VH-VL binders against q0aze0. Designs and how they scored, part 2

Target 1, 268 residues: q0aze0
Amino acid sequence: MKIILVNNRFKENTEKKAQEIAGQLSALNVEVIIDNGLDEPYAGTVDFIMVLGGDGTMLRAARRYGQRAIPVLGVNMGTVGFLSNIEINELAEYLPLILREEYSLEARMMLEVAVFQQQSLLTRVFCLNELLLRSNSPRMLSFALEISGQKLEPYRGDGLIVSTTTGSTAYSLSAGGPIADPQLDAFIVTPVASHIINKRPLVVSPEREISLHLLEEREAIIGIDGQIKMDFGAENRVLIKRAPHPLLMVNLKAKPFFTSIDRSLQRQ

## First folded at step 1 (VH-VL)

Design p14 (framework fv_patritumab)
Fold by ESMFold2-Fast, scan of step 1:
Structure p14 (fold): chain C 268 residues (1-268), chain A 120 residues (1-120), chain B 113 residues (1-113)
Amino acid sequence: as target 1 above (268 residues)
Amino acid sequence: QVQLQQWGAGLLKPSETLSLTCAVYGGSFSGYYWSWIRQPPGKGLEWIGEIYHSGSTNYNPSLKSRVTISVETSKNQFSLKLSSVTAADTAVYYCARVSSGWYEDYFDYWGRGTLVTVSS
Amino acid sequence: DIEMTQSPDSLAVSLGERATINCRSSQSVLYSSNNKNYLAWYQQNPGQPPKLLIYWASTRESGVPDRFSGSGSGTDFTLTISSLQAEDVAVYYCQQYYSTPRTFGQGTKVEIK
C-alpha cells in the first residue's frame, strides 16, 4: 500500500506529527510519500491520501490529487473545520480500518477553471471550494457573466464568486450566498458588493459552463480556493465547468453537516 | 486595496484578558490566514498566531497556553484573546494578512496597530 | 526555533550613498526541493506598521523602488539600498518563514549621517 501524507511544512506541530505517523506506517510496510506543499505533486500511483491539518491543507490536497479518484481522509489537528472526518487522537483506533479499506466514500464535486488570454489557454486548475473574481484596486469592476451561452446584463461591483456546494460555507457564505447540502451538485454564483441592487446569488446546474471577462481595463485577480492568485485583466477570460471527477472523501465516522453548521452560525 | 481596521481595550490590569478585533475591508476574507503580531515599545516583532477563514489556528508555542484566535466569517472579522496578562504583554498589537500563497508566510497587509498597556 | 540576527544594530549613511544590512539565520532557510529561500524584509517608519519590501530573499514587492534589493542564500542575507533617500530612514527587519514559529531579526535602524 502506498499512502500520501499531506501536511503543511510551516506548521511545526503538524510536521512533527506527520513524521511520527510516517514512521508508524513504514513499520507496517506501508510506503509513505510526504507532501508538505513545497514540491510538485507526486506523479506515481497511490492507494490512499491522508491529510493532516485544517481545511486549507485539505483544499491543497484536493487541488493536487482530487482528480485521481483516490480516497482522501481529513485528520483534524486541533482546528475547527468542515473537511476533516476524524481527530488526530483517534487515528490509532481507525488505522486498522484504513489499512483494511473498511470505510465509505462521499463524493464532492470540484470545479475545473481554465484561464485564457484571448484564444490561448494560460492555465487550467481544479478546486474544491470556489473561484473568486475580485478587484485589486479601489475601483469597481465591470464584468460580463455568461452561463451556457446566455449573456446576462453586465455586473458592476467588487467581484463574483463561483462556488461548489462544498464551498457554500466558505467565501460564498460571507458574501451572502446560501448554505448548500454538500451532497448536491450545483454551482453557486454569488456577487461581491454589487453596485446593482437586484443582483442575487444564483444556483446553477453543474452541467452548465460559466464564463467571465472584464468589460473595462481594471486591476483584478482570480483566486482559487484562496490558495492560488492570478492577475486578471480585460484581455483575459475564465471558463468554469464541473471537473471530470469528484473528490472522494473518506467517512470513518458520522459527522453531521447540518448540526455542525447550525452550531457555527448560532455562535455568530 | 485591502484595509485592516482594528480595535479593542487599550488599558488592562495584570491577570485580565486582552481582547482585540480586526475587520477586513476592500478584499477577500476567504482563502487567507489572518495573523496577530505584537511589538513591545522600542523592541522588535513577535508573531502571536494565525487563523484560516474557516477557523483553523496556529499559535506561537511561547504564547499557546494563553492565546485564542477566533473568526466571525459572516462579518469578515477575526479576534485575539490573550489571558492572564502581565506587564510583559505591553505592546502595540497588529493584525496582518498572511500572503496569498499557501506556502508563503510573510505578511503583505497590516492594520495600523493598537497599543495595549498593562499596568498595576 | 530559527533565530534571526541582524547587523549592524544601527547604521548612519549619507544621502545618495549605499546602505547595507545583514541578516543571519541559525539554520538554513533554503528549501532544496524548490531551491527557494524563505526570507522576507520589512521597513518600519516611526509610528507606522511594518511594510513588506522583499520576499523570497530577492523578489521586490509591487511598488517598492528598485534601489532596494535583496541577496543571499541559506543562512546569510543582505538588504541593499543603493542610493539612500530621506524617506528610507526607518528600522528594517528580516523574517524567516521556513519553519514555525515565524521569527524576525532584532531590527537595524537606518539614519542619515
Scores: ipSAE 0.000, ipTM 0.385, lowest interface PAE 19.1, mean pLDDT 86

Design p18 (framework fv_patritumab)
Fold by ESMFold2-Fast, scan of step 1:
Structure p18 (fold): chain C 268 residues (1-268), chain A 121 residues (1-121), chain B 113 residues (1-113)
Amino acid sequence: as target 1 above (268 residues)
Amino acid sequence: QVQLQQWGAGLLKPSETLSLTCAVYGGSFSDYYWSWIRQPPGKGLEWIGEIDHSGSTNYNPSLKSRVTISVETSKNQFSLKLSSVTAADTAVYYCARGEDYYDSSGYFDYWGRGTLVTVSS
Amino acid sequence: DIEMTQSPDSLAVSLGERATINCRSSQSVLYSSDNKNYLAWYQQNPGQPPKLLIYWASTRESGVPDRFSGSGSGTDFTLTISSLQAEDVAVYYCQQYYDTPYTFGQGTKVEIK
């Protein structure tokens, strides 16, 4: 069995803990590849991905490995989050179940984001939460939204979020989007500070293609999962569609989504 | 646009605990790391630590034993506590937004106005 | 820790002339896998917080004038102001974010001759 341990080199004790876990797994005849977020994604075949950290580490793992249809387990390292399933102090208890493949999988849709300059593909990335188009200045954007070839009336405002249902509790929520059941597959299209009063969040079939481009020269950026930032100008176009593979999240114990989000929103 | 407002006690005696709070207005809170950075009078900048919306922290090892950063996600606020202060802790303290890059901030695009903290007598 | 050293400590340049500030890291801040330099530059005016000018060594922050440019790779970096304006009188800091703790240079004070 070959396992990738994804960790964050910047987090307290995470690198040290990853080395300890790698030693434990090696003692059980498991080959371990450590991914601390900076090296290129491991190119070989693996059987399982273990993510040590918070939601941000999980988002990185999903972008790097989510399209490979490999089970991914989030192990919480003392952070409060939505994408981890077990705590680090529970890992020893659950490790035999992992090695025997005694767990269920939850499929979470991902976005495929392709950025073009005219007709030339500049980059293609995958993400678990959302794409954010936003102004990089106090100035309002004017932009075109096209859904499956249907050209909507122009949007005016600070930006737009195209989110998965998993991302409904991330930036989309802060911008006034709905909380979505992560078992649903849908795009959530949430305006950011729209000038047009009637622009509401849209819930759109994941089979649709969403296209965005600026109608005026503005300083704008495209943000991916809050972790990748790209300049976006009037010569650029972005195409968003459902990624070919969902992220396969490992469930070793029940984690009630709605109770968790409700508690999170009520905390002060 | 994003605005960071900070407040807290400015005059402390040695051995006391410094407490500062930063509130974020006009932008997303959960997509960023939020840092505290200090600057002693006439000197350079020193990073203290960072926190994200989930409460995940990284601290400067030189200050780790004395520093606690906490977050109130529902209020878009985060706070710094620095215990056992000495005259060496006299500085302007800034809160700042870090771009979230692979579970860490890195560079800082918005800053609070700064709070002068003086440790004397 | 990664130590950041700037040179010179102070620089006097006439209006309209080129100002050049250097920053050196004690170890490389170029990450081979993403080919990015984890290096930022800030401008600080008296009594104000620092303002981001450049990130990823050469990417100019939105709203920053074209006269500011960053260059360099690995351990040696440069901030250039191609035509100094009166408003550019400030202290400039480089910062690495390759590793925690994030560290800043000691600062370079830019003055008009």
Scores: ipSAE 0.000, ipTM 0.440, lowest interface PAE 13.7, mean pLDDT 85

Design p24 (framework fv_patritumab)
Fold by ESMFold2-Fast, scan of step 1:
Structure p24 (fold): chain C 268 residues (1-268), chain A 120 residues (1-120), chain B 113 residues (1-113)
Amino acid sequence: as target 1 above (268 residues)
Amino acid sequence: QVQLQQWGAGLLKPSETLSLTCAVYGGSFSDYYWSWIRQPPGKGLEWIGEIDHSGSTNYNPSLKSRVTISVETSKNQFSLKLSSVTAADTAVYYCARGLEDYGDYVFDYWGRGTLVTVSS
Amino acid sequence: DIEMTQSPDSLAVSLGERATINCRSSQSVLYSSDNKNYLAWYQQNPGQPPKLLIYWASTRESGVPDRFSGSGSGTDFTLTISSLQAEDVAVYYCQQYYDTPYTFGQGTKVEIK
């Protein structure tokens, strides 16, 4: 068995904890690859991915490895989050189940984001939560949104979020989007500080193709999962589709989504 | 850990083109933006511009007409060209990594710097 | 462009005493959509490149000693060194990354007296 341990180099003591866990797994004859963000994603075959950290670390793991159809387990390191299944102090209890492959998988849709300069593909990335189009200053953007060939009236505001249902509790929520059941596959399109008062979040089929481009010269950026930033100008177009593969999240114990989000919102 | 190694010509005459290269070792190249930042002797820091693995650039408007940053993704290298140099371009030039995270464009790893002197 | 202004330009502090450096931005670097301050602090030792100390105004970079802390929001920010050590003699810079071009303060030189 070969496992990738993904951790966040910016958290205190996370590197030491990853090394300790790697040692424990090696003692059980498991090959371990540590991905702390310093290297390119591991290119070899692996059986399992263990993410040590909060939601941000899971988002990085999903972008790097989510399209490989490999089980991914989130192990919380003490930060409140929605993408972890077990706590670090529970890992020893669940390791035998992991090694025997005794767990269920929950599929979470991902976005495929393709950025073009006119008709040339510049880059293609995958993400678990959302794409954010925003101004690189407090100036309003004017931009066009097209959903499966249907052109909407121009948008004016600070930007737009195109989110998965998993991302409904991230930036989309802060911008006024709905909380969505992560078992549903859908795009959630949430305007950011729209100047047009009647622009509402949209919930659309994941089979739809969403495109965005600027209508005026502006300094804007595309953000992916809050972690990757790309310049976006009037010569650019972004195309968003459902990714070919969902992220396969490991479920070792029941995690009640609705009570978790309700509790989180009660904390202000 | 991540290392940035930089090199290029350190002595230039007015009107020449400055050319510096930075090579990245021990870290992911494609997940980050890569910047050039300069520091005139005894003065503060000035950001020149940035590039990602796809060749997408953003430049300081004060330098945009003279600056070009390019990337060689297969070599994990990026380069700075600054045309029509004058004595005002005398500075230590640093390459640096922009931290991965949308909205977190801080510089967590830096090259050692190259002193560029423009005779006048 | 967002202008960054630091105060004081230089500061002499005895070993073990607290050092406080201020940074002011010409406009708010607090982004309302994510409620984050796009501000960082760097340390530059003589002859060396700058080293990241703090980002998001108050988040300490890995490996940075506990004596360094950042605070503030909007336009007014502070870097505090709770107990100055000899290796802390350096120039300190604040940086905004709210908007391009990214801009730095003029620097504050910390020295031991």
Scores: ipSAE 0.000, ipTM 0.478, lowest interface PAE 12.6, mean pLDDT 85

Design p25 (framework fv_patritumab)
Fold by ESMFold2-Fast, scan of step 1:
Structure p25 (fold): chain C 268 residues (1-268), chain A 121 residues (1-121), chain B 113 residues (1-113)
Amino acid sequence: as target 1 above (268 residues)
Amino acid sequence: QVQLQQWGAGLLKPSETLSLTCAVYGGSFSDYYWSWIRQPPGKGLEWIGEIDHSGSTNYNPSLKSRVTISVETSKNQFSLKLSSVTAADTAVYYCARVDEWELLPDAFDIWGRGTLVTVSS
Amino acid sequence: DIEMTQSPDSLAVSLGERATINCRSSQSVLYSSDNKNYLAWYQQNPGQPPKLLIYWASTRESGVPDRFSGSGSGTDFTLTISSLQAEDVAVYYCQQYYDTPYTFGQGTKVEIK
């Protein structure tokens, strides 16, 4: 078996823990590749991906490897999040099930984001939570939203979020979007501080294509999962659609989504 | 321009819990990591820890057992709690911003004005 | 942890003269894949928070005067002020952001001679 250990060397000495776990796995005749985020993604075939860290590390792993249809397990090493399944102190208990491939998989949709300058593709990325279009200055944006070629009335405000259902509890929630069951496939389109009071979050089919461009010259940023930032100007266009493959998340133990989100919304 | 405003209790007794809050105005909150850094009088800078909009934290190991950083994303605020304070915790506490590109850290480019915390012995 | 050591602890320089501050890290802060040194320099005036001057060892932050320059690679770094002005009287800190915990040098106080 070949496993990728994904960690962030800049976070709480996770590199040291990754090396320790790699040694333990090697003792069990498992080949281990460590991905700490600074090198290009491992290009070879692997059987399993273990993510050591919080939600941010999982988002990076999903972006790098999510389209390869490989099981991905989130192992929490600190702050409780929505994307991990087990805690680091539980890993030894669950390793035999991982090695015997005795686990279930939950499919989570991903976004495919393509950014163009005129007809030229500048970049194509995948993400698990959302694309955020936002102003990079105090000035309000004016922008066009098209859904499957249907042109909506212009938006004016600080920006827009196009989210997966997994992302419904991230930036979209902060902007007033709905909480969505992550087992549903849908795009959630949430305005950020819209000047037009009748603009509401939209829940649309994941088979639709969403296009965004600025109607006036403004300083704006496209954000991907809160990790990738790109300048976005009036000469740019972004196309968002469902990624070809969902992220396959490993379930070793039940993690109750609704009770978890309910607790997170409370003051405690 | 982006501005960090911080506040909290300035005078504490030993064994009490220090609580400070930092609010972000004039710019994006969710695209950055937000840090706490302290400076004892006449001494250098010590990084305490950082948090992002989702609540993901990273702490200095020397303070980890006593420190909690939390975030209120709806208010663009983050807060520091440091438990069981002693005279050694007397310092000016700063909040600061870090940009991360592909999870690669950048330097601290924006700082709050600082809050002096004095722990009487 | 990566330890940062500055030298000298203090220096006195006449107005218009060159000031040089050195910083050493206990291990390399150069990342081979991107060829960047994860090192920053800050200026702290009395009663003020630190202000970022230099990042990636040699890149000036926007708005920082060109008399400030950074150089070095790996474990040895230098901040140079080519022509000291009165407003440059401050404590200067180097910082590594190669690994957590982020660590700072002990500071170098620059005073007018």
Scores: ipSAE 0.012, ipTM 0.523, lowest interface PAE 7.8, mean pLDDT 87

Design p3 (framework fv_patritumab)
Fold by ESMFold2-Fast, scan of step 1:
Structure p3 (fold): chain C 268 residues (1-268), chain A 121 residues (1-121), chain B 113 residues (1-113)
Amino acid sequence: as target 1 above (268 residues)
Amino acid sequence: QVQLQQWGAGLLKPSETLSLTCAVYGGSFSGYYWSWIRQPPGKGLEWIGEINHRGSTNYNPSLKSRVTISVETSKNQFSLKLSSVTAADTAVYYCARGKYYGSGSYYFDYWGRGTLVTVSS
Amino acid sequence: DIEMTQSPDSLAVSLGERATINCRSSQSVLYSSNNKNYLAWYQQNPGQPPKLLIYWASTRESGVPDRFSGSGSGTDFTLTISSLQAEDVAVYYCQQYYSTPLTFGQGTKVEIK
């Protein structure tokens, strides 16, 4: 059995915990590859991915490995989040179940983001939460949104978010988007500081293709899961689709989404 | 090194049209907005407007009804026309390169030498 | 429009002494999302066009002596000349580029006393 152990080397003591866990797994005849985010993703075949950290570490793991259809377990290191399933002090209890493959999987949709310069593909990336188009200056953007070839009236404002249902509680929520059941597959399209008063968030089929381009040359960026930043100009176009594979999240214990989000929103 | 050379008529009568031209040497004309900025005697600087290599313009609203900026991309030149001049238009007129981060100039890193325009009866 | 106001209108400083010029904007020129102040400073010697000294409120343009520094944020900005030299006798202008139309301060004349 081969496991990738994903950690954030810059978070306090997580590197030491990762080494301790790797030693424990090696003692059980499990081959461990440690991914601390500095090197290229491990290219070989693996059976399981264990993510040590918070939601940010899980987003990085999803970007790097989410399209491989490999089970991914979020292990919380003391930070409250939405993407972890067990606490680090519970790992020893659940490890036999992991090794026997006695767990359920929850599929979480992902976005495929393709950025073009005119007709040429510049890059293709995957993400779990969202794409954010935003102005990188105090001057507003003017941009076009198309949904499956349907051209909407132009947008004017600070930007737009195209989110998965998992991402509904991330930047989309801050911009006024709805909270969505992450087991549903849908795109959530949320305007950012729109100057068109009746622009509302849209919830659309995940079979739709969404495209964005600027109508005027502006200083803009696109952001992916809050972790990747790319310049975006009038010569660029972005195409957003449902990714070919969902992220397969491991459930070892029940984690009630609605109770968790309700509790978070009621915090003062 | 980028160099801006400017020329045009220096003496005008009221109601005439001011015409100035600026030529860009030693650097790319595309990728920037090119501005006209004036300075009346003893006064500060006033931004008039700007143009890019594609002919897209932004004008100061206070002057927009009288101002036309045009570009001749093949010659790396841009020109200012200001119609219906009065004594209030007496100023040194500068062309300048705007640092371009999007749909207009932010600040100006290269300037022409200036052309004194006097409007008198 | 954003109005830019400088103080003082004129300043006399002895050679080698510190000169400070203030610039106030009628509204904030700080963009909170990128934490940048959309403000530049220019020097204009007699008979010459303005020369860029500082942009982003505190970034010195290439070739500008290190005695020139910019500081401030939001609506209140300062240009400092730490040790005035004879060649620094000039009029200094601040400029905002937060919104169009671009606007300049009225200028501050720096002279040797």
Scores: ipSAE 0.000, ipTM 0.493, lowest interface PAE 10.7, mean pLDDT 88

Design p30 (framework fv_patritumab)
Fold by ESMFold2-Fast, scan of step 1:
Structure p30 (fold): chain C 268 residues (1-268), chain A 121 residues (1-121), chain B 113 residues (1-113)
Amino acid sequence: as target 1 above (268 residues)
Amino acid sequence: QVQLQQWGAGLLKPSETLSLTCAVYGGSFSGYYWSWIRQPPGKGLEWIGEINHRGSTNYNPSLKSRVTISVETSKNQFSLKLSSVTAADTAVYYCARGRGYSYGYKEFDYWGRGTLVTVSS
Amino acid sequence: DIEMTQSPDSLAVSLGERATINCRSSQSVLYSSNNKNYLAWYQQNPGQPPKLLIYWASTRESGVPDRFSGSGSGTDFTLTISSLQAEDVAVYYCQQYYSTPLTFGQGTKVEIK
């Protein structure tokens, strides 16, 4: 069995904890690859991915490995989050179940984002939460949204979010989007500070292809999961579609999504 | 130092097309927005529109149906065409550099000398 | 569109005395994310193009004398000339660059008494 152990080197004690866990797994004849975020993703085949950290570390792991159809377990290191399944102090209890593959998998859709300059593909990335198109200045954007060839009336405002259902509780929520059941596959299209009063969030089929481009020259950015930023100008176009593979999240214990989000929203 | 040189026809009859050109010397043409701004005699300033080195334009909505701004990046030049002129288009026309590629539009730090355009019969 | 209104239309000040020009925008030109006011001031001498004096409401352009200062935030802005010199006789314009179309105030003419 080969496991990738993903951690955030810049957080206190995570590197030391990763080494301790790697030693424990090696004692059980498990080969361990440590990914602390500094190198390129491990290119070899692996059987399981264990993410040590909060939601941010899980988002990075999903972008790096989510398209490989490998089970991914989120292990919380003390930060409250939605993407972890067990706490670090529970790992020893659940490790035998992991090694015997006695767990369920929850499929979470991902986005495939392709950015073009004219007809040339500049980059392709995958993400778990959302793509954000946002002005990089106080000037409102004027931009075109097309959904499966259907051209909507122009948008004017600070930007637009195209989110997965998993991302419904992230930036889309802050911008006024709905809370979505992560078991559903759908795009949530949420305007950011729209100047046009009747521009509402849209919930659309995951089979749709979404395209965006600027109608006026503006300084704008494309943001991916709040972690990657790319310049976006009038010469650029972005295409968003459902990624070929969902992220396969390991479920070792019941995590009550609706109860957790309800409790979170009541806290000031 | 950066210098903007402008030229074009100064006397027009109603219904004709105004054509002005601005050339940039002594500095980088890329990385900026380049604007046309006009000033009728004894009046204030009116922004006409802008273009960047990539050829992307923004126009004042009040003039959009009559205005075309074009760029020749290889020559560091940009040009204004204003169609169907009337006496109301009589003004001094300036080209100017918008300093603010990274933050969208900014203030105008370099200006051409101006070209007086008179529309009369 | 953002309308820019200046006051007064004209101002007569003695040499060495303070001149104050006001500019009001029809909506805020303060961007909360970077806490910057997208407001510039220009000086225009007869027969010449405008010259940039101040940007970001209060930042003096390189080469502009210390007697020129800008202040204000949101919708109300002021250009101050602390001690008027003969070469300061000109028309002054405020400009917002928060939103297109870019708009200017109507101008304030500063004259010597």
Scores: ipSAE 0.000, ipTM 0.409, lowest interface PAE 15.7, mean pLDDT 86

Design p32 (framework fv_patritumab)
Fold by ESMFold2-Fast, scan of step 1:
Structure p32 (fold): chain C 268 residues (1-268), chain A 121 residues (1-121), chain B 113 residues (1-113)
Amino acid sequence: as target 1 above (268 residues)
Amino acid sequence: QVQLQQWGAGLLKPSETLSLTCAVYGGSFSGYYWSWIRQPPGKGLEWIGEINHRGSTNYNPSLKSRVTISVETSKNQFSLKLSSVTAADTAVYYCARGSKWLQSPYYFDYWGRGTLVTVSS
Amino acid sequence: DIEMTQSPDSLAVSLGERATINCRSSQSVLYSSNNKNYLAWYQQNPGQPPKLLIYWASTRESGVPDRFSGSGSGTDFTLTISSLQAEDVAVYYCQQYYSTPLTFGQGTKVEIK
């Protein structure tokens, strides 16, 4: 069995904890590859991915490995979040189940984001939560939204979010989007500070393709999962599709989504 | 290093079209918005509009129906046309370098010397 | 449109004394995402185009003497000349670049007392 152990090198004690866990796994004849985010993703085949950290580390792991159809387990290191399944102090208890493959998998849709300059592909990335198009200045954006070849009336405002259902509780929620059941596959299209009062969030089939481009030259940014930022100008176009593979999240412990989100919202 | 040279007509009759040109020397033309700004005698500054090297424009809404700004990127020149002029259009007209469309600054760091336009019968 | 209002319309100051010019915007020109005030100040001498003095409310343009300073945030801004020199006799304008149309204050004329 070969396991990738994903951690954040710059977080307090995470590198030391990753080494401790790697030692424990090696003692059980498990081959361990440590990914601290500084090198290219491990190119070889692996059986399992264990993510040590908060939601941010999980989002990075999903972008690096999510399309490989490998089980991924989020192990919380003390950061509040929605993407981990067990706590670090529970790992020893659940490790025998991991090694015997005695767990269920939850499929979480991902976005495929392709950025073009004219007709040339500039970059292609995958993400678990969302793509954000936003102004990088106080000037409103004027931009075109097209859904599977259907051209909508132009948008005017600060930007737009195209989110997965997993991302419904992230930036889309802050912008007024709906809370979505993560078991559903759908795009959620949420305007950011739209000038047009009746622009509403859209819930769109995951079979559709979404494209965005600027109608006027403005300083804009494309943001991916809050971690990758790319300049976006009038010469650019972005195409968003459902990614070929969902992220396969390991479920060792029941995590009731609706009661968890309800409790979280009550505390605000 | 950057220098803006401007030229065009000085005297107009009501209903005529104002035409001014600005040429950019000593710096990059691409990557910036280039603006026209006017100043009526004894009054303050009024922004007319802006254009970049690809021909993308923004206009002051109060003037939008009468204003056209165009660009000759190969010559590093941009031009203002203001139609249906009246005495209220009498002003010194300036060209200026403005916001860099790929970056943050939206103020005017270089200005042409100004062209006085008088509209009288 | 964002309306820019300056005060006073004119100011007479003795050589070597402090001159203070105020500018008020009809809405905030502070962009919360980058924490910058989209506000500039210009100096205009008779027969010349305006010259940039200050941008981002408080950043002095290269080559501008250190006696010029800008302060303020949101809707209320001040240009200060700490020790007026003869060459500072000019009209001063504030400008917002938060939103189009770009707008200027009406100007403040500074003259020697």
Scores: ipSAE 0.000, ipTM 0.467, lowest interface PAE 12.6, mean pLDDT 87

